# Designs tried in a protein design chat: VHH binders against Profilin-1 (pfn-1). Part 130

Target 1, 132 residues: Profilin-1 (pfn-1), of Caenorhabditis elegans (q9xw16)
Amino acid sequence: MSGWNAYIDTMTAAAPSIKRCAIVGAADGSVWARTEADNVFKASEEELKTFVALFNDVTQVPAKGADIEGVHYVVPRTEESLIFGKKENTGFFAVKTKSAVLIAVYEGPNEVAAQVRKAVESMQTYLNNAGY
Below, E stands for the ipSAE of ESMFold2; O stands for the ipSAE of OpenDDE; V2 stands for 0.75 times the mean of E and O plus 0.25 times the DockQ between their complexes.

## First folded at step 16 (VHH)

Design yg23 (from yc3 with D58Y; framework vhh_4orz_3; at its last look DockQ between E and O 0.08; V2 from the best seeds 0.00; counts 0 for: pae O 3.8 > 2, placed apart)
Fold by ESMFold2, look of step 17:
Structure yg23 (fold): chain B 132 residues (1-132), chain A 123 residues (1-123)
Amino acid sequence: as target 1 above (132 residues)
Amino acid sequence: EVQLVESGGGLVQAGGSLRLFCAASGFTFSEYAMAWLRQAPGKRREWVALITRGGYTYYADSVKDRFTISRDNAKNTVSLQMNSLKPEDTAIYFCAAGYPPPIPPSSTEYDYWGQGTQVTVSS
C-alpha cells in the first residue's frame, strides 16, 4: 500500500512461481503490504494473528500444520525463523524478521520451492539488516 | 514541517577530504533510512550512500572505501565523510530520508529531500 508494495514486487519478480504474498506485523499480523487485485492475498485479521503466533514456538508447528487463506497445510519442517507448508501442488514459505513475517504462497512442482525460499530469505536478510 | 538541511559543502583540492552534515527535523528521524545522493551538471541524480535505521550501510561502487555515511539519532543528523576526493565527485549533494528503506539500496526514490549543498573538487 505504501513503499512496502515495492517489497512485494521484489519478491514476486525474484520467484515467478509465487502467486500471492504478504508482509505482516510479527506482533499482531497487521498487513503492511500484500499482492492485490486478481491475486489478492486473502487472510482474515484473526487468521493472520494466529499464523504469526506460530513463530513463538516453531517446534510445535509440524504436529499441528498451519492455516493461511483458509487452507490447511502440512508442515514437513521448520527452522528457527522459517515455516514451510505444503498442500497438493501448492505450498508456502513464511519467514520471520524482528518486526515482520513474510509469507509467500506458490504453485508448482517441488523444484520451484528453492527459488521461493531464496526470495523470502533474501528479503528477510534485507529487513533484518534494515532494523525490521 | 519536514526539513533536511545540508551543510559542509565547498571547494576542496583533489585528494582532499570534506565532511557533509544533514540536520533533520519534523519527522521521527530514528525510524527512517537516510541517504546521500548527488547530481553533477548535465547528469541524472545518482545514489551515493544509504544508512538504515538498523545502522547497516550501503555505498555506490564509485565511492566505496572513500566515503563513510554515519548517523546520530540523538542529534537527528546524518554525515558523509568524503576522502580521496576526485574532480568526478563534483556535484550538488542531497540528503534524503525514506520509509521503508529503499529497495534495492541504489534506488533514488525517497520521501523527503534537502535542498542540496555544492561540492567542488579542483584538480
Scores: ipSAE 0.293, ipTM 0.661, lowest interface PAE 2.8, mean pLDDT 91
Fold by OpenDDE, look of step 17:
Structure yg23 (fold): chain B 132 residues (1-132), chain A 123 residues (1-123)
Amino acid sequence: as target 1 above (132 residues)
Amino acid sequence: EVQLVESGGGLVQAGGSLRLFCAASGFTFSEYAMAWLRQAPGKRREWVALITRGGYTYYADSVKDRFTISRDNAKNTVSLQMNSLKPEDTAIYFCAAGYPPPIPPSSTEYDYWGQGTQVTVSS
């Protein structure tokens, strides 16, 4: 198991509603770590390349939504380093660090979203402090 | 056998330049992120620069705009061009390889390490 798997485990442990999770390169969408086994994060690198590019202009994302793992999500709003989407009882949080994008796909009502956001933002802060 | 062999270190005056090289063997170089780290006397080893397999580069704030990391997959080499060197840059510089790229960078997260090359910047 790679060292980055520990970061995936940390996020998923912090928010049990997270079903799939990935750490990808902000520049190219390359997968650095992801959930596997029963909860494989299945987004392709091509898709992720497109996804991470959304952070170049997050203001446009709400108008068009975002796709992850072939699923289209409505994006209610964005922040400078945050994109979150919703689809029925599912959603995702994606946060950008200096060099990475953290993506967490979750299932549950709105009440679980806060915990998911906290988990990914906590990791975001950790990585930023580490220079990434 | 995996090997990372650094070269190019030495003594240079402040404001000068050095170019470090690292020759890799014994693993599929093109699949690994390559990094330079350094350790000054009495200090912890610190990350300096990273280049992904795709060629994207990242730098520590302390060396940004002064250092340039590059790789040549055909030659299995990674280089560090160091310009505008400062006495604070004095350290043993290590070449390291990681798959996937280690974030955050740490000594335990890199898979392979060189023995290091001494860089000394005099004032």
Scores: ipSAE 0.035, ipTM 0.479, lowest interface PAE 3.8, mean pLDDT 92
Fold by ESMFold2-Fast, scan of step 16:
Structure yg23 (fold): chain B 132 residues (1-132), chain A 123 residues (1-123)
Amino acid sequence: as target 1 above (132 residues)
Amino acid sequence: EVQLVESGGGLVQAGGSLRLFCAASGFTFSEYAMAWLRQAPGKRREWVALITRGGYTYYADSVKDRFTISRDNAKNTVSLQMNSLKPEDTAIYFCAAGYPPPIPPSSTEYDYWGQGTQVTVSS
């Protein structure tokens, strides 16, 4: 067991509509913790390495979208440390901290998306304050 | 061979001040969150303060504005400055280390613990 699992538990408790999530290294996409079992986050090491590199220039992302778990998401816009996207009934929010990228995949309507964003941004603040 | 050694405890009158120190060895101090917890006679262990590796601090409501936690990575030391002490602050004070930093900050779950130092506040 990794102590980072408590961070995953905290995010999913704050926003129950998160179906899968992970905390990965910002430099290399290495997995620190992720949801497991029936809600396992299935992104490959190569996909995660590609995904975290998107934060090097987020302005290019809306033109091409983003791939998570082999699913292509439309990214309507980005913010400096935030990439989010939609694919039919699913969506994601990904935020970058000093050392990590938090990725949360959710299902549900727009009010649910707002709760997921709040949970992910709260964790981003917590990790930045923790020196990560 | 991980060690956390507390010092600075003692007897003080209400309204007084004490500064506790914790000297750490046997692990990469700069990577760990450091905390102070306390245990009064007949009570469970209570979280007091936490300082992250980034220097961000959290405090229990009972000690806010009276206690200040700080760290010195060059010396592998964490300190607790205790001001305006009350009889209710009487307890054994423990230094603790955790990685990753605990969540929530008030968690009492840590990887390494010191043996504690007694603080007695007389009325």
Scores: ipSAE 0.612, ipTM 0.819, lowest interface PAE 1.3, mean pLDDT 92
ESMFold2 (binder alone), look of step 17: mean pLDDT 87; pTM 0.885

Design yg24 (from yc3 with D58H; framework vhh_4orz_3)
Fold by ESMFold2-Fast, scan of step 16:
Structure yg24 (fold): chain B 132 residues (1-132), chain A 123 residues (1-123)
Amino acid sequence: as target 1 above (132 residues)
Amino acid sequence: EVQLVESGGGLVQAGGSLRLFCAASGFTFSEYAMAWLRQAPGKRREWVALITRGGYTHYADSVKDRFTISRDNAKNTVSLQMNSLKPEDTAIYFCAAGYPPPIPPSSTEYDYWGQGTQVTVSS
């Protein structure tokens, strides 16, 4: 945690429609930072370990969907380093960097989703450039 | 004990060049972002340049195209090549280390700091 909280703050400032988010280790799903209090990201360490393993073969994810915070999301398609899903008015974007997975849960329509995706991909680029 | 030790400062004429070095010890250097900041008399600390663990660089607008930051992970050193120096570059230059890399890159908040080395540019 510690200094990684500034990364959470940066993403949520860039996309205010992010309701909850986290930065976790790509190898094991260990939490580096997450939103807290009224915006607490509720995923267990076991769920996160399972979730980050999805990036080992993203092509299998659309058939199964993905679980975040105990919520099952439909994943319509994936890209090599991107998993995204929808459930009713909520959705998420998760991107993998060299060492981390960034997960952002948002609420709102497709226009809001585009803003959230840009914020998450911008942070992905920043972390990859930083060697993470 | 964590140490950052700067060297290479001195007096130089406007238009000249200097190369600053920072030797690091006591932490896992390769995991840290390294930065140079400066402070002129009576002014606040100003961020100058940042290099990430992977070698990606960021520069303040005032030094862009004149200064180059680099690192050598085998030697645990970071350096700052300063070209086309101006009197307004006169300051104490500090190296600093941060983990994770600061965001924004222009942050003046770091985990570890050196003692600084004086750079004086005369007109």
Scores: ipSAE 0.497, ipTM 0.771, lowest interface PAE 1.8, mean pLDDT 92

Design yg25 (from yc3 with D58N; framework vhh_4orz_3)
Fold by ESMFold2-Fast, scan of step 16:
Structure yg25 (fold): chain B 132 residues (1-132), chain A 123 residues (1-123)
Amino acid sequence: as target 1 above (132 residues)
Amino acid sequence: EVQLVESGGGLVQAGGSLRLFCAASGFTFSEYAMAWLRQAPGKRREWVALITRGGYTNYADSVKDRFTISRDNAKNTVSLQMNSLKPEDTAIYFCAAGYPPPIPPSSTEYDYWGQGTQVTVSS
């Protein structure tokens, strides 16, 4: 049982519009924790390896987009430790910490996207402070 | 075998100071958040202080500015410097380890616990 599950619970409680999310290792994309059951985060190990490598040079991401759970997202722009994308009413926010990448997939209008971003960035700050 | 062994507790007069130590073994100390919690007679365990693997510290409001938590990864120890002690600080003090750090920091859910050391502050 991973104590990282409490982090998933904290993010989903703060932003109920998160449909699926995961915390993965920044170096290798290894899953530390993810949503389960009806909300299972369905990314392969290989896809996650590719995804976390995007943080090595975020400036290249808008030109090619990003794949999460086999879905290709348009990435309009990036920030140093933030990649986000949109596909119709579905979107994601991914942030990098010292040791982890947090990925949250949501569904809904712009108001819920803002809530999801806030929850993910709040957790990013907490993990960085914790040394992760 | 995981072990957390506390020391440094005792009897002290109000306004005095004590330093608690916790020696850890049997796990990768440097990866764990370390914490001090306390339990007074008839009360639930109360979180006091946390130090993460990165050295970030957090404190309960009741002890802020009086207590300081620190760690030494080379020696696998965590310590709690307690200044300006009050009778209400009287409790059994427990060392605890969590990986990952509990969320919120005030959580009492830790993976490993010491047996505790008694701190008594007389008026």
Scores: ipSAE 0.162, ipTM 0.568, lowest interface PAE 3.0, mean pLDDT 90

Design yg26 (from yc3 with D58T; framework vhh_4orz_3)
Fold by ESMFold2-Fast, scan of step 16:
Structure yg26 (fold): chain B 132 residues (1-132), chain A 123 residues (1-123)
Amino acid sequence: as target 1 above (132 residues)
Amino acid sequence: EVQLVESGGGLVQAGGSLRLFCAASGFTFSEYAMAWLRQAPGKRREWVALITRGGYTTYADSVKDRFTISRDNAKNTVSLQMNSLKPEDTAIYFCAAGYPPPIPPSSTEYDYWGQGTQVTVSS
């Protein structure tokens, strides 16, 4: 969506280490917006359906990890509305809002991971306040 | 066919109050963010207030604590209560609808617009 793309642009501007990101529906994993072109977020419909369903019980996720864009990430722990994963120098943060799941894939050390988390959590707050 | 129709504008003395209404039709009102923007003669359109589908409100610094935006999803109406009006509030006031809500909230990029209602505040 061109309107939702402004949300993608806001997150990537706040954390330039985000390589790819998307906003998807919490109920079904439908894509509302994603990075495109050279930074296209590439996940199948089935993978996104499976991924958003992880938020139904985040306590089960560390035992199995999570798959995004065909890449398996180790999930060391979760919080009620946050799933965080790592694979070497690559990682992701995914947060759930009332109606959406925000997924941001980044590259870089722990220093950049903190900035990415902050950007994603700030957007989570904004969307929850906006009723999404 | 989308319509936004403003009402409630008029002439009022400084320190007075007005309540503006916007009646919406032709779209799923409850899913849209609703906003008020204004345009004074010779100036650019300025964002005034926004209310999201969830009822979260934001205001321009120039009107906060004086103006209150509210919505009624059963009636497809958004309203703007304007208190402690100043001559500087004189403008044409426009109702606007956006989905998703614009980011930042102060954006003037909305999907649907009303024709506007004139508010004149005399000193």
Scores: ipSAE 0.346, ipTM 0.652, lowest interface PAE 2.3, mean pLDDT 90

Design yg27 (from yc3 with G98R; framework vhh_4orz_3)
Fold by ESMFold2-Fast, scan of step 16:
Structure yg27 (fold): chain B 132 residues (1-132), chain A 123 residues (1-123)
Amino acid sequence: as target 1 above (132 residues)
Amino acid sequence: EVQLVESGGGLVQAGGSLRLFCAASGFTFSEYAMAWLRQAPGKRREWVALITRGGYTDYADSVKDRFTISRDNAKNTVSLQMNSLKPEDTAIYFCAARYPPPIPPSSTEYDYWGQGTQVTVSS
């Protein structure tokens, strides 16, 4: 049993509109924990390695977009350690901590997007304070 | 061989103080989160305090502002300074260690445990 799974559970409880999420290593994109079974987060190690590297220069991301689970998302803008994007009724929020990147994929209107962002940013603050 | 050895427990009167120590060996101490948990007679174990490898500290509401957890990576020790002790603090106190990944601060899930040291606070 992975202790990181408890953090996945905490985020999904705080924002039920999260369909899939993961906590990955900031340096290499290695998966520490992810949603499983019917809600399995389906990103390859190669894709995650590419994705976490986007945080090296977030200003370049809006021009290119971002790929998660083989889906290309339009990234309208970025903020410091935050990348977010949309594709139709689906979107994501990804935040970087000292050691980790949190990725949450959701489905729904703007009201649920705000809730998902709050959940992910709350976890980001906690992990940074914990030294991760 | 992993070992956590607690010391510093004893009998103290209400309002007094005690300092608990935990000496760790057999693992890379600096990479582990360290915690103190306690168990009163007939009760389940409850989390008291946590210090992460990054130095972040957190405390149960019942001990906040009275207890202070600290670590010394050079000596492989974690300590718990307990001030303004109350009869309700009477319990066996356990040192515990968790290797990454981290767990929620109030979790009782740890990889390694000490044998515990008795703290008795008289009224």
Scores: ipSAE 0.014, ipTM 0.235, lowest interface PAE 6.8, mean pLDDT 86

Design yg28 (from yc3 with G98S; framework vhh_4orz_3)
Fold by ESMFold2-Fast, scan of step 16:
Structure yg28 (fold): chain B 132 residues (1-132), chain A 123 residues (1-123)
Amino acid sequence: as target 1 above (132 residues)
Amino acid sequence: EVQLVESGGGLVQAGGSLRLFCAASGFTFSEYAMAWLRQAPGKRREWVALITRGGYTDYADSVKDRFTISRDNAKNTVSLQMNSLKPEDTAIYFCAASYPPPIPPSSTEYDYWGQGTQVTVSS
């Protein structure tokens, strides 16, 4: 949806190291908005459905890792509404809100990761406050 | 068929209070963020206050602690309680609706708009 695209634009402007990101439905992984064109977020419908289901019990995730865009990430630990992983110079942060899951894939060192996490958590707060 | 109809505007003395109402119809009110924006003579529209479907509220610095936005989903209304009014608050006040909520909150890009109600603060 065009309205949700503004949320994608806001996240990528806040953390330029985000290479690809998406906002998906928490219940089904349906895409509300995602980066497109040269930065297209390429997760399949089936992969997203599997990924959002990880939030049903985040404590199980570190043992298995997580797959995003066909890439397997090691998940060192989780928080109640946060899953993150790293693979070499690439990583992701995913947060759950009441109705959505925000996923941001970035590239860069730990300083970059901190900025991406802040952007995603700020958006999580905004959406939760909005009732989503 | 979407309508937003403002009421409650008028003339008031500095330091006084007014309560604005906005009656909404033709859309699923409970899913929309509701806002008040204002336009003073010769100036651009300025965002004043926002309330989301989740009940979160946000305000422009110029009205913080003086104005309170609220909504009633059973009646499809949004209200703006304006206290300690100043001559600088003189403007046409517009009710607006957006889904999803605008970002940033101070955005003037909304899906639906009312026609506005005049607020004049003297002295």
Scores: ipSAE 0.497, ipTM 0.738, lowest interface PAE 1.7, mean pLDDT 91

Design yg29 (from yc3 with G98D; framework vhh_4orz_3)
Fold by ESMFold2-Fast, scan of step 16:
Structure yg29 (fold): chain B 132 residues (1-132), chain A 123 residues (1-123)
Amino acid sequence: as target 1 above (132 residues)
Amino acid sequence: EVQLVESGGGLVQAGGSLRLFCAASGFTFSEYAMAWLRQAPGKRREWVALITRGGYTDYADSVKDRFTISRDNAKNTVSLQMNSLKPEDTAIYFCAADYPPPIPPSSTEYDYWGQGTQVTVSS
């Protein structure tokens, strides 16, 4: 069993507006843990492999946008280890650590987005400090 | 098969020191988070110390500045140096391992556990 499930629980507890989230391998997009049941994160391994490759050159992403769970998001800008996107009332934040990419999909206004970003960045810091 | 074997426990006077060792086999030790937890008679297990594969360490408030956790990846060993021991430190001490570091660090949920080693501190 994967102890990564506790990370999903921690992220969703920190920002209840996260509808779906996942932790995937940075090298290949393999799913380590994700939300299930009523809030299943349903991106395919193929899509996730493509998505994590975006972190190889984030400067290209705003021109193309990004696809998560078959939904195309507008990406207004990127940081070295952060991609975020918007699609109407839905958005996502994705951050890269040494070994992982954390993806959180949320719904709601800008105040909600700020909470989700803080939750994901806190997790990123924890994992980087831990060597992941 | 995965094995964690603790050693170094015993009886010591209050104010004394002990060093616990945990020898690990059956998994890629260098990639795992390692921890020490303890259980006193009639109480729940409580987390004591954590060391991640990246060398990050954290400690329960009750043992900060007295205990030091370390690891030796070449020997597949994690150690707990216990100084300034108190009667309240009396417990069975368990070595535990999990691939991801637990979250929060004080979590008592681990995939792999040793059998434990008894530490008794007399007053």
Scores: ipSAE 0.419, ipTM 0.689, lowest interface PAE 2.0, mean pLDDT 91

Design yg3 (from yc3 with A33V; framework vhh_4orz_3)
Fold by ESMFold2-Fast, scan of step 16:
Structure yg3 (fold): chain B 132 residues (1-132), chain A 123 residues (1-123)
Amino acid sequence: as target 1 above (132 residues)
Amino acid sequence: EVQLVESGGGLVQAGGSLRLFCAASGFTFSEYVMAWLRQAPGKRREWVALITRGGYTDYADSVKDRFTISRDNAKNTVSLQMNSLKPEDTAIYFCAAGYPPPIPPSSTEYDYWGQGTQVTVSS
């Protein structure tokens, strides 16, 4: 019975500064797992559909930014399978795998951001190697 | 009905080799992680090896470089080639299937299990 929730637990254990996170389908933004209760990841299905579509051409994202949980983030740059953004003291990292998009929202300075990025990228590598 | 059926177990002398097979039916085999776990007399079940749908493999430190796991999605089978066998490898070997991929890879939590096949290594 190990579900996708074990992945959420693994990411948050690796980077405790993650406030909310989710694993969603790359094709449609459908939620596979997310943080719940007091840490509920609040993005709507429509917002997630729009967000995962950004990976179709990441080079366009810095010009327009990205929206997660109704918050507009400035995206300074992107990499082929990575979108990250900042708004004041909050930020996010989102990475695309073959079948999924991993999204982690955090709060804190650049030192905290580095830990969150490592956790998300480690999970991306694991899932890509697994064929997801 | 989901079924996993192991074969290939037996008695071998230390330093010998065995190849285990697992035939799967009743689920979408190609989507599942396939694994081998073992249980020695008086011990808990331990993870031995896994192979994901993407072909990623991982092994317990005790069997690394001696065992090789492989899968054939056209035949719905997973195999474990066991070389340089030691008396400490004596155990019942179980085929298991899980989705999504377990994390960490050493997890013993799987959705479907076979009945096991006995491997005995004499000294």
Scores: ipSAE 0.493, ipTM 0.736, lowest interface PAE 1.8, mean pLDDT 91

Design yg30 (from yc3 with G98E; framework vhh_4orz_3)
Fold by ESMFold2-Fast, scan of step 16:
Structure yg30 (fold): chain B 132 residues (1-132), chain A 123 residues (1-123)
Amino acid sequence: as target 1 above (132 residues)
Amino acid sequence: EVQLVESGGGLVQAGGSLRLFCAASGFTFSEYAMAWLRQAPGKRREWVALITRGGYTDYADSVKDRFTISRDNAKNTVSLQMNSLKPEDTAIYFCAAEYPPPIPPSSTEYDYWGQGTQVTVSS
């Protein structure tokens, strides 16, 4: 049993507006854990490898946007370890830790975005403190 | 073969101190979160302390400021310094290892466990 699944459960419990999420390796985008079944996080290993490479220089991301699960998101701005985007009624927050990238896709109006951001940033802090 | 072997338990009077040690082998110790849990007679297992590979530590409220967890990656050991011991601390103390670190930190679910060492605190 993958202990990383508990991290997925913790994120989704903290922010029920998260529809799909994943924890992936920062170096290669390898999936450590993700939501499954009816809410499966659909990104391919190839797409995730491309996505995590965006954290090598986040300042370039707003000019091109980002692709997650085959959906192209507009990225209005980035922070050092945070990429977020919006596409109609869908949005995402992705944060980088020492060893991982946490990605959460949510659906709904802008008022749910703050809850999702808080959930991923809380887990980012825990993993960084843990040495991941 | 994964092994966790506890030592340092014994009988001590209330207000006294003990230091528990756990020697680990058979896995990449430096990558694992290490924890101490305890089980008192007739009770369920209780989480006591956690130390992650990054050095982050967390403690159960009942032992905060009295117990200190530490690790030595060069020796593959984790230790628990127990000060100001109370009769309520009487239990079998278990060393446990998990990758990734448990969430929440107070989880009692671990893949690797030691056999335990008895700590008895007389009133």
Scores: ipSAE 0.407, ipTM 0.690, lowest interface PAE 2.2, mean pLDDT 90

Design yg31 (from yc3 with G98T; framework vhh_4orz_3)
Fold by ESMFold2-Fast, scan of step 16:
Structure yg31 (fold): chain B 132 residues (1-132), chain A 123 residues (1-123)
Amino acid sequence: as target 1 above (132 residues)
Amino acid sequence: EVQLVESGGGLVQAGGSLRLFCAASGFTFSEYAMAWLRQAPGKRREWVALITRGGYTDYADSVKDRFTISRDNAKNTVSLQMNSLKPEDTAIYFCAATYPPPIPPSSTEYDYWGQGTQVTVSS
């Protein structure tokens, strides 16, 4: 129904190491699209609302870490509009656009992390240019 | 009622120029991505140009540097300036709208469509 599902397909095709991902509203964490079925993105509405609020002050995030899908990630550092975390062989990248937050959870070594970051940042650029 | 109404089509000699217009009504125009697609006799519909709500533009390789898409949110219009026209540009040109912006930009999947305007380029 929603054209946002095509964005999920595009991201997962660009970086196959993405296990789960979602596009959520930057203001409220409402889900616009997410991976489903065997790859369902499991974050609750409450967790997503809390998560997108982290972008209001990313400098506080490394001290506290971040929770996604009930999993606590260590956040080593942040950049403007980028939060990323690591837990053993898993990790995430989250980027904020004008209207959205893109979240991708992946599994694998550092070279797959780089691919996932590239995919997420490419999508961020496209959406920002599009006015989202 | 959602409507997209094209105008500006016609007959032109190779090397000439035409400007197509699309007047939109019935939706929040400024929030939609707008596109032009075309269909030549015996061919599939193909994407020509895209403009997003943020003003990002993209073009099919076959028309790049010859065509320019623009929008006027105050008038709810999108236009296509076509320069250096070739006989191969002969087609029915359709205005289309979608939200969110299509991905990839060359997608032919749109929510709303006009009825089209004929462009004929003679050699």
Scores: ipSAE 0.207, ipTM 0.560, lowest interface PAE 3.2, mean pLDDT 90

Design yg32 (from yc3 with G98H; framework vhh_4orz_3)
Fold by ESMFold2-Fast, scan of step 16:
Structure yg32 (fold): chain B 132 residues (1-132), chain A 123 residues (1-123)
Amino acid sequence: as target 1 above (132 residues)
Amino acid sequence: EVQLVESGGGLVQAGGSLRLFCAASGFTFSEYAMAWLRQAPGKRREWVALITRGGYTDYADSVKDRFTISRDNAKNTVSLQMNSLKPEDTAIYFCAAHYPPPIPPSSTEYDYWGQGTQVTVSS
């Protein structure tokens, strides 16, 4: 049984401005857990496979941007294990652990973006410490 | 069939030590996270210690620095070394397994459970 739903719940409780999020495998983009129902994370398997591959060379991402849920985001810069982007009223933070990529899509101003980043990075730290 | 069988429980005086063992069979042990939980008389079950398939360990604050969880994949066993035992540690101790992913500390979300072994610490 998959227990990853508890991680989704933890992230969304920590940052209510998260509209949709997912935890996917770093090697293949396979979905381990995602928000569902009215907040369903709608990325296709092919899109997620492409997205997680961006972490193989994050230095190329600002030139190309990133696609999540069929939306093209401008990526201003990247960090070693962090890709983030903006598109009008929406944005995302994605972080890589050893085995997973955490993706959170949010709506709102820069103040809520900071809360979303903190929630995602806290979960990244927990999973890295757990060996995932 | 899947089985988790605990052993090593018993009566011990405060300040003493016990080592609990959990023998697993019927599943690919090395792929599972293993946990110890406990239930004291009249209380709900609580998480005590976790070891992931990658070997990372985590502990509840109440047992940190006193308990050590370890695993032996060749023998399909997980163990809990319990030092400096206190009367408050009196409980039935359960072994539990969770097929990945790793879980936040939880009292309920496990794929497989043992029947438990009693630990009684006298004051």
Scores: ipSAE 0.016, ipTM 0.274, lowest interface PAE 6.1, mean pLDDT 86

